# VH-VL binders against NAD kinase (nadK): the designs that were tried, part 207

Target 1, 268 residues: NAD kinase (nadK), of Syntrophomonas wolfei subsp. wolfei (q0aze0)
Amino acid sequence: MKIILVNNRFKENTEKKAQEIAGQLSALNVEVIIDNGLDEPYAGTVDFIMVLGGDGTMLRAARRYGQRAIPVLGVNMGTVGFLSNIEINELAEYLPLILREEYSLEARMMLEVAVFQQQSLLTRVFCLNELLLRSNSPRMLSFALEISGQKLEPYRGDGLIVSTTTGSTAYSLSAGGPIADPQLDAFIVTPVASHIINKRPLVVSPEREISLHLLEEREAIIGIDGQIKMDFGAENRVLIKRAPHPLLMVNLKAKPFFTSIDRSLQRQ
Below, E stands for the ipSAE of ESMFold2; O stands for the ipSAE of OpenDDE; V2 stands for 0.75 times the mean of E and O plus 0.25 times the DockQ between their complexes.

## First folded at step 14 (VH-VL)

Design EE3 (from BB69 with heavy chain D61N R103K; framework fv_oberotatug; at its last look DockQ between E and O 0.57; V2 from the best seeds 0.68)
Fold by OpenDDE, look of step 14:
Structure EE3 (fold): chain C 268 residues (1-268), chain A 123 residues (1-123), chain B 107 residues (1-107)
Amino acid sequence: as target 1 above (268 residues)
Amino acid sequence: EVQLVESGGGLVKPGGSLRLSCAASGFTFSNAWMSWVRQAPGKGLEWVGRIKSKIDGGTTNYAAPVQGRFTISRDDSKNTLYLQMNSLKTEDTAVYYCTTVPKYGYFLAFDIWGQGTLVTVSS
Amino acid sequence: DVQMTQSPSSLSASVGDRVTITCRASQSISRYLSWYQQRPGKAPNLLIYKASNLESGVPSRFSGSGSGTDFTLTISTLQPEDFATYYCQQSYDRPWTFGQGTKVEIK
């Protein structure tokens, strides 16, 4: 078996723990790759991914490896979040089962985000939570939203979020979006401080495509999962689709999403 | 109501074949790991084999005594689990139970059992 | 294979008694141990999972403890319906194995 340990090099405790776990796994004849974000994603084949840290680390891991259909286990290290399944102190108990492939998986839809300049592709990214379009100035944006070729009335406001159901409890929630069942595949389109006060979030079929572009020469920013940032102007277009592969999240423990949602949200 | 109902048991000669079925209802069958457990008359419980859910790979594993002779399969569209038993031996005589492990409460315990179906292998 | 050994194989008790059944694994199985109850002519019922978690619907007089190799099922106050055979089962490694059973009989 080959395992990637994903941690955050800026979090000393996760790096230390990654080294410890790597040693333990090596002693069990498991090949280990440590990804602390410093280098490019490991290109070789792997059997399992352990994410040591919080939701941010999971989001990074998802972007780096999510398209490869590899089981991903979130191991929480004392933070509050929605994407970890077990605690670090529980890992020893579950490790033998992991190595024997005695675990269940949960598929989480991801976004495929493509940013264009005219007809040229600038970048393509898979992400677990959301795409954010926002103004880079105190002025409102005017932008066009198109869903499966259907052009909606122009949006005016600070921005727009296109989120997965997983991302519904992230920035979309802060912007007034609905909380969605993580087992449901859907886009959540949430306006950010819309000029139209009653502009409502949209729940959109995962079979549809969403496109955005500015209607005026304004400075804007595209944000992905709150970690990737790029400039976005009138010459750019963004196309959002369901990623061809879901993130396969390992489920070792029952996580009662709805019964624990209030507690989790209050702690964030 | 969650329910498992086994069928297909009966009398068969050594070397013969038999196919058991387990009809599931009251839960999302496609998400469940399923197992067969048997119990010889007056004896204890013996795990026979397991099949994972499709999302978890749908792989099967068997106990050594039945390896190569028994095959576990599932039809999620029919909420049905199967046990194909070939080259049956007298020691295969037992009540065969269909069992399940819940996916979202993953603790590798058999929380649901059928009533069992008796398989008798005798010349 | 992991061998599971229950003690005792049988015991006699009266209604109201405290009953203790032990299960020993041939190697450490962490807490991946379940307890089942089987009444004559019936299928087994899950009582305890992960060594100490009470299954939904099971009376609170049942409890489980232990980790590693030694486990215990306790019935605090034996009831008439508790006369049955009890099995421990490990799910730590394949093949999943059961103890030989403990028959609780009426004294």
Scores: ipSAE 0.788, ipTM 0.891, lowest interface PAE 0.7, mean pLDDT 93
Fold by ESMFold2, look of step 14:
Structure EE3 (fold): chain C 268 residues (1-268), chain A 123 residues (1-123), chain B 107 residues (1-107)
Amino acid sequence: as target 1 above (268 residues)
Amino acid sequence: EVQLVESGGGLVKPGGSLRLSCAASGFTFSNAWMSWVRQAPGKGLEWVGRIKSKIDGGTTNYAAPVQGRFTISRDDSKNTLYLQMNSLKTEDTAVYYCTTVPKYGYFLAFDIWGQGTLVTVSS
Amino acid sequence: DVQMTQSPSSLSASVGDRVTITCRASQSISRYLSWYQQRPGKAPNLLIYKASNLESGVPSRFSGSGSGTDFTLTISTLQPEDFATYYCQQSYDRPWTFGQGTKVEIK
């Protein structure tokens, strides 16, 4: 068996712990590749991904590996978030289940984000939580939203969030969007500080295509999962679809989403 | 109220075939992992096989004595687990129990058991 | 395959006795051990999972201990309904296997 260990090189003790775990796995004849964020994603075939850290480390793993249909386990090393399943001190007792594939999988929808300059594709990025379009100046944006070719009345305000249901508890929530069951597949479209009073959050079928472009020349940015930023101007548009593959999250312990909402939100 | 009810047991000659059913109620069957365990008359318990839920891959695993002869399947629309038993041998004579295998926290123990159905393989 | 050996194969006891049943695995199984009770003519029921965790609704007179290869089921004060056969079962590695059983009979 071959496993990627994903950690965050800047978070206290995660790098040291990743090396300790890699040693333990190697003693069990498990081949281990460490991804601490410095190098390109590992390109070879692997059987399993273990994420050591919080939700941010999981977001990076999802962007790097989520389209490869590889089981991904979140191992918490501190504050419990929405995307970890077991605690680091439980890992040893759960290893037999991991190595023998005696676990459940939960599919989490991802976004496919394509950014264009005029007619040219600039980049295609996958994300687990959300795309944010926001102003990069004191002036508000005027922008167009299309859903499957249907043009909505223009938006004016600080920006817009297009999130997955998994992302409903992230920035979308802070901007007034609903908490959604992550087992649902949907887009959640949440305006940010809209000047247009009746622009409410929308819940949209995952089969729709969402397009955004500016109606005036303004400095804007696109943010991906709060971790990647790209400049966005009047020459650009972005197309958002459901990604071809969901993130396959490993469940070894029950994670009661609804009964733990308050506890989990305070730790983000 | 969680229940498992086996049916389809009976007398069959060696080399014959038989299909057992297990009707489930009181839980979300489509998400459950299910197992068969058997007990020969006057003897101990023997694991037969396990099927995962379809959302977890639908994978089956069998004990060596039944591999290639028995097939576990499920119909989630009917909340029913099946055991197709082919090429039956006299040593397959047993009470067959339907069980659940909790995904979480139990380390693969068998938590819920049916009352069993008797299969007798005799010439 | 992981072999599970129970001891004793049978025992006679009186109501109120302390009863101890042991189970030994042929290799380390960590805490992947469960205990079952089967009353005569009835289906088995789960008593203990993860070596020491009591299943819901099981009386506190039952307890389990052990890790690795050696495990113990204890009934602190035997009751009339406890006359049954007891099985251990490992779930560490497939095929999942049971011990041979320990029959607890009334003296």
Scores: ipSAE 0.646, ipTM 0.853, lowest interface PAE 1.6, mean pLDDT 91
ESMFold2 (binder alone), look of step 14: mean pLDDT 93; pTM 0.949

Design EE5 (from EE1 with heavy chain T60K; framework fv_oberotatug; at its last look DockQ between E and O 0.61; V2 from the best seeds 0.00; counts 0 for: pae E 2.2 > 2)
Fold by OpenDDE, look of step 14:
Structure EE5 (fold): chain C 268 residues (1-268), chain A 123 residues (1-123), chain B 107 residues (1-107)
Amino acid sequence: as target 1 above (268 residues)
Amino acid sequence: EVQLVESGGGLVKPGGSLRLSCAASGFTFSNAWMSWVRQAPGKGLEWVGRIKSKIDGGTKNYAAPVQGRFTISRDDSKNTLYLQMNSLKTEDTAVYYCTTVPRYGYFLAFDIWGQGTLVTVSS
Amino acid sequence: DVQMTQSPSSLSASVGDRVTITCRASQSISRYLSWYQQRPGKAPNLLIYKASNLESGVPSRFSGSGSGTDFTLTISTLQPEDFATYYCQQSYDRPWTFGQGTKVEIK
């Protein structure tokens, strides 16, 4: 068995824990790769990914490895979030089950985000939470939203979020988007401070494609999962689709989403 | 109401074959890991084998005494679990129970049992 | 294989008695131990999972404890419907194995 431990090099406690766990796994004849974000994603084949940290670390792991259909376990290390399944102090108890593949999986839809310069692809990213288009100035943006070729009325506001159902409890929620069942595949399209008060969030079929572009010469920014940023201008287009493969999140214990959502949200 | 109902048991000669069925209702069958457990007359419980859900790979595992002779399968569209028993031996005589482990469960226990179906292997 | 050994194999008790059944694993199974009750002619019923968690619908007079290799099922106040055979089962490693059973009989 080969396992990737994903941690955050800027979090010393996760780095130390990764080393400890790596030692334990090695003693059990498990091959371990540690990914603290410093290097490029490990390109070799692996059987399991263990994410040590919070939601941010999970998002990074998802972007780096989510397209590879590898089981991903979130191990919380004292943070509050929605993407961890077990606590770090529980790992010892569940480790034998992991090694014996006695776990369940939950498929979470990811976004495929493609950013273009005219007709040229600048970048393609898979992400678990959301794509954000926002103004890079105090002035509002004017931008066009198309859904499966259907052109909506121009949007004016600070920006727009296109989120997965997983991401519905992230920035989309802060912008007034609905909370979505993680077991549902859908796009959540949430306006950010639209000048139109009644501009409502949209729940869109995962079978559809979403495109965005600016309608004026303004400086904007594309944000992905709150971690990747890039400049976005009038010559750029963004195309959002459902990723070809979902993130396979490991479920070692049941986590009732709806009964615990209020508690989780209050802790954030 | 959650329910498992076994069927297909009966009398068969050594070397013969038999196919058991388990009809599930009251829960999302396709998400469940399913197992067979048997109990010889007057004896204890013995795990026979397991099949995971499709999303979890549909992996099948068997106890050594039945390995190579028994095959577990499932039809999620029919909410039905099967146990194909070939090359039956007298020691296979038992009540066969259909059981399940909860989806997203964290304890790997058999929380749901059928009433069982008796298989008698005798010349 | 992990061998599960129950003690005792049988016991006699009266209504109202405190009953204790022990299960020992041949190796550490952490807390992946379940207890089942089987009445004559019936299928087993899950009582306790993961060593100490009471299954939904099971009376609170049932409790489980232990970790590693030694586990205990306790019935605080035996009721008439509790006369049955009890089994422990480990789910730590395949093949999943059961104890030989403990028959609780009327004194």
Scores: ipSAE 0.801, ipTM 0.894, lowest interface PAE 0.7, mean pLDDT 93
Fold by ESMFold2, look of step 14:
Structure EE5 (fold): chain C 268 residues (1-268), chain A 123 residues (1-123), chain B 107 residues (1-107)
Amino acid sequence: as target 1 above (268 residues)
Amino acid sequence: EVQLVESGGGLVKPGGSLRLSCAASGFTFSNAWMSWVRQAPGKGLEWVGRIKSKIDGGTKNYAAPVQGRFTISRDDSKNTLYLQMNSLKTEDTAVYYCTTVPRYGYFLAFDIWGQGTLVTVSS
Amino acid sequence: DVQMTQSPSSLSASVGDRVTITCRASQSISRYLSWYQQRPGKAPNLLIYKASNLESGVPSRFSGSGSGTDFTLTISTLQPEDFATYYCQQSYDRPWTFGQGTKVEIK
């Protein structure tokens, strides 16, 4: 069995613990590859991904590996978030289930984001939480939203969030979007500081294609999962679709979403 | 109330076939992992096989004595688990229990059991 | 395969007695052990999972302990309804296997 251990090299306790866990797994003849973000994603075949850390580390793992249909387990190392399943001090007792593949999987929709300049593809990225379009100056944006070729009335404001249901508790929530059940597949489209009052958040079928472009020359940026930033101008267009594959999250322990949301949000 | 009710047991000759059913109620069957466990008269318990939910890949695993002869299946629209038993042997004579295996938290224990259905393989 | 050996195979006890049943695995199974009660003519019922966790509705007189290879089921104060056969079962590795059973008879 071959496992990727994903950690955050900027957190000293996670680096030490990742080495300890890698040693334990290697002693069980498990091949371990450590991904701390320094190198390109491991390209070879892997059976399982173990994420040591919080939601941010999981977001990076999802972006790097989420389209490869590999089970991903979130292991919390201190700060409880929305994407971990077990605590680090529980790992030893759950390890037999991991090694024998006796676990449940939960599919989480991801976004496929394609950014164009004119008609040429600049980049394609996948994300778990959201795409943010926002102004990069004191001036508000004027931009167009198209959903499956249907042009909505122009938007004016600071920007727009296109989120998965998983991302509904992240930046979308702060902008006034609803909390959504992560088991639903949907886009949540949330305006940011809209100047036009009738622009309410939209919940959109995952089968739709969402397109954004600026209607006036302005400096804007595209943010991906709060971790990737790209310049966005009047010459650019972004196309957002449901990614071909969901993130396959491992469930070893029950984590009831609705009864725990207040506690999880209060920690952010 | 959570309930599992087996049916389809009876007397068959060696080499014959039989299909057992297990009707489930009181829980979300489509999310459940299901198992068959058998008990020969006056003897102990023996695991027969397990099927995961379709969401978890529908994986089927069998004990060696029944591998290749028995097939576990499920119909989530009818909340029903099945056991197709082919090439039956006298050693297959047992009460067959339908059970659930919780997907997490129980370390794969068998938490809910039906009352069983008797299969007798005799000439 | 992991073999599970129960001791004793049978015992007789009086109401009020403390009863101890042991279960030994042929290799370490961590805490992947469960205990079942089967009353005569009835289906088994789960008593204990994860070696020591009581299933819902199981009386507190039942307890489980152990990890690795050696496990114990204890009935602190035997009641008349506890006349039954008790099975341990490992779920560490397939095929999942049961002990041979321990028959508890009320004296």
Scores: ipSAE 0.584, ipTM 0.825, lowest interface PAE 2.2, mean pLDDT 91
ESMFold2 (binder alone), look of step 14: mean pLDDT 93; pTM 0.951

Design EE7 (from EE1 with heavy chain I55M; framework fv_oberotatug; at its last look DockQ between E and O 0.67; V2 from the best seeds 0.70)
Fold by ESMFold2, look of step 14:
Structure EE7 (fold): chain C 268 residues (1-268), chain A 123 residues (1-123), chain B 107 residues (1-107)
Amino acid sequence: as target 1 above (268 residues)
Amino acid sequence: EVQLVESGGGLVKPGGSLRLSCAASGFTFSNAWMSWVRQAPGKGLEWVGRIKSKMDGGTTNYAAPVQGRFTISRDDSKNTLYLQMNSLKTEDTAVYYCTTVPRYGYFLAFDIWGQGTLVTVSS
Amino acid sequence: DVQMTQSPSSLSASVGDRVTITCRASQSISRYLSWYQQRPGKAPNLLIYKASNLESGVPSRFSGSGSGTDFTLTISTLQPEDFATYYCQQSYDRPWTFGQGTKVEIK
């Protein structure tokens, strides 16, 4: 059996713990690849991904590996978020279930984001939480939103969030979007500081295609999961679709989403 | 009220076939992992096999004595677990229980049991 | 395969007695052990999971202990309804296996 251990190299305790766990797993004849974010994503076949840390580390793992249909387990190292399932001090006890594939899976929709310059594809990325379009100057943006070729009235404001249901508790929530059940597949489109009163958050079928472009020359950025940043201008367009594969999250313990919302949000 | 009710047991000659059913009620069957456990007369308990929920891959695993002869299946629309038993041997004579295997918290213990159905394989 | 050996195979006891039943695994199974009670003519029912966790509705006179290879079920004060056969079972590695059973009889 071969496992990727994903950690956040910027947090000393997760790096040390990843090495300790890798040693323990190697003693059990488990081949371990450590992904601390420094190198290219591991390209070989693996059976399981273990994420040591919080939601941010899970977001990186999802971007790197989420389209490969590999089970991913979130292991909490401190602050409880929305994407961890077990605590680090429980890992040894749950290890037999992991190694023998005796676990439940939960699918989480991801976004496929394609950014163009004119008609040329610049980049294609995947994300678990959201795409953010925002102004990078004191001026508001004027931009167009199209949903499956249907052009909405122009937007004016600081920007727009296109989120998954998993991302509904992240930036989308702070911008006034609804909390969504992460087991639903949907886009949540949330304006950021809109100066147009009738621009409400939209919940959109995952089968739709979402397109954004600026209607005037302004300095803007595209943010991906709060971790990737790209310049975005009048020459650019972005197309957003449901990714071909969901992230397959491992559940070893029940995590009742609705009864835990207040606690999880308070700890963010 | 959670209930599991087995049916379909009876007398069968060696080499024959039999299909057992387990009707479930009082819980969300489609989310459940299910198992069969048998008990020969006067003997102890023996695990037969397990089927996961379809959302978890629907995979099955079997004990060696029944591998290749028994097939576990489920019909979530009817809340029913099945055990297809082929090439029966006298050693398969037992009371057959269906059970649930909680996905969480029990480390794969068998928490809910039916009353069992008797299968007798005799010439 | 993980073999589960129970001791004793049978015992006689009186109401009020403390009863202990042991179960040994042929390899370490961590705490992946459960205990079941089977009254004559009845289906088994779960008493204890994860070696020591009492199932809901099971009287507190039942307790389990152990980890690794050696496990114990204890009935602190035997009651008339406790005369039954008791099984341990490991779920650490497939095939999931049971001990041979311990019959608790009235003296």
Scores: ipSAE 0.661, ipTM 0.859, lowest interface PAE 1.8, mean pLDDT 91
Fold by OpenDDE, look of step 14:
Structure EE7 (fold): chain C 268 residues (1-268), chain A 123 residues (1-123), chain B 107 residues (1-107)
Amino acid sequence: as target 1 above (268 residues)
Amino acid sequence: EVQLVESGGGLVKPGGSLRLSCAASGFTFSNAWMSWVRQAPGKGLEWVGRIKSKMDGGTTNYAAPVQGRFTISRDDSKNTLYLQMNSLKTEDTAVYYCTTVPRYGYFLAFDIWGQGTLVTVSS
Amino acid sequence: DVQMTQSPSSLSASVGDRVTITCRASQSISRYLSWYQQRPGKAPNLLIYKASNLESGVPSRFSGSGSGTDFTLTISTLQPEDFATYYCQQSYDRPWTFGQGTKVEIK
């Protein structure tokens, strides 16, 4: 068995823990790769991914490895979030199940985000939470939203979020988007400070494609999962699709989503 | 109401074959890990094998005494679990129970049991 | 294989008694231990899972404790319907194995 430990190099606590766990796993004849974000994603085949940290670390892991159909376990290290399944102090207890593959999986839809310069692809990213288009100035953006070739009325506002159902409890929520069942596959399209007060979030079929572009020369940015940032201008287009593969999240504990929402949100 | 109902048991000669069925109702069968457990007359319980949900790979594992002779399968569209028993031996004589492992409850306990079906292997 | 040994194999008790059954694993199984009750002619019923968690619908007079190799099932106040055979089962490693059973009989 080969396992990737994903942690955050900027958090010494996670680094130390990763090394400790790596030692323990090695003693059990498990191959371990530590990914603290410093290097490129490990390109070799692996059987399991443990994410040590909070939601941010999980998002990074999802972007780096989510397309590879590898089980991903979120191990919380004292943070508040929605993406961890067990606590770090529980890992020892669940480790035998992991090594014996006695765990269940939960498929979470991811986004495929493609950013173009004219007709040229600049970048393609898979992400678990959301794509954000926002103004990079105090001025509002004017941008076009197209869904499956259907052109909506131009949007005016600070920006727009296209989120997965997983991401519905992230930035989309802060922008007034609905909380979505993570077992549901859908796009959540949430306006950010729209000029039109009653501009409502859209719940869109995962079978559809979403495209965005600016209608005027303005400085804007694209944000992905709150971690990737890139400039976005009138010459750019963004195309959003359902990723071809979901993130396979390991579920070792029953975590009732709806009964825990209030508690989780209050802690954030 | 959650329910498992086994069927297919009966008398068979050594070397013979038999196929057991387990009809599930009252829960999302496709999400459940399923197992067979047997109990020889007047004896204790013995795990026979397990099949995971399709989402979790649908893989099977068997106890050594039945490895290579028994096959567990499932038809999620019919909410049915199967146990194909080949090359039956007298020591396979037992009540066969269909059981579930709770999803998201990875303590791997059997929370739901059928009434069992008797398999008698005798010459 | 992990061997599970129950003690005692049988016991006699009266209604109202405190009953304790022990299960020992041949190696550490953490807390992956379940307890079942089986009445004559019936299928087993889950009582306790993961060593100490009471299954839904099971009376509170049943309790489980232990970790590692030694586990205990306790019936605080034996009721008439509690006369049955009890089994422990480990799910730490395959093959999943049961104890030989403990028959609780009426004194």
Scores: ipSAE 0.771, ipTM 0.886, lowest interface PAE 0.8, mean pLDDT 93
ESMFold2 (binder alone), look of step 14: mean pLDDT 93; pTM 0.951

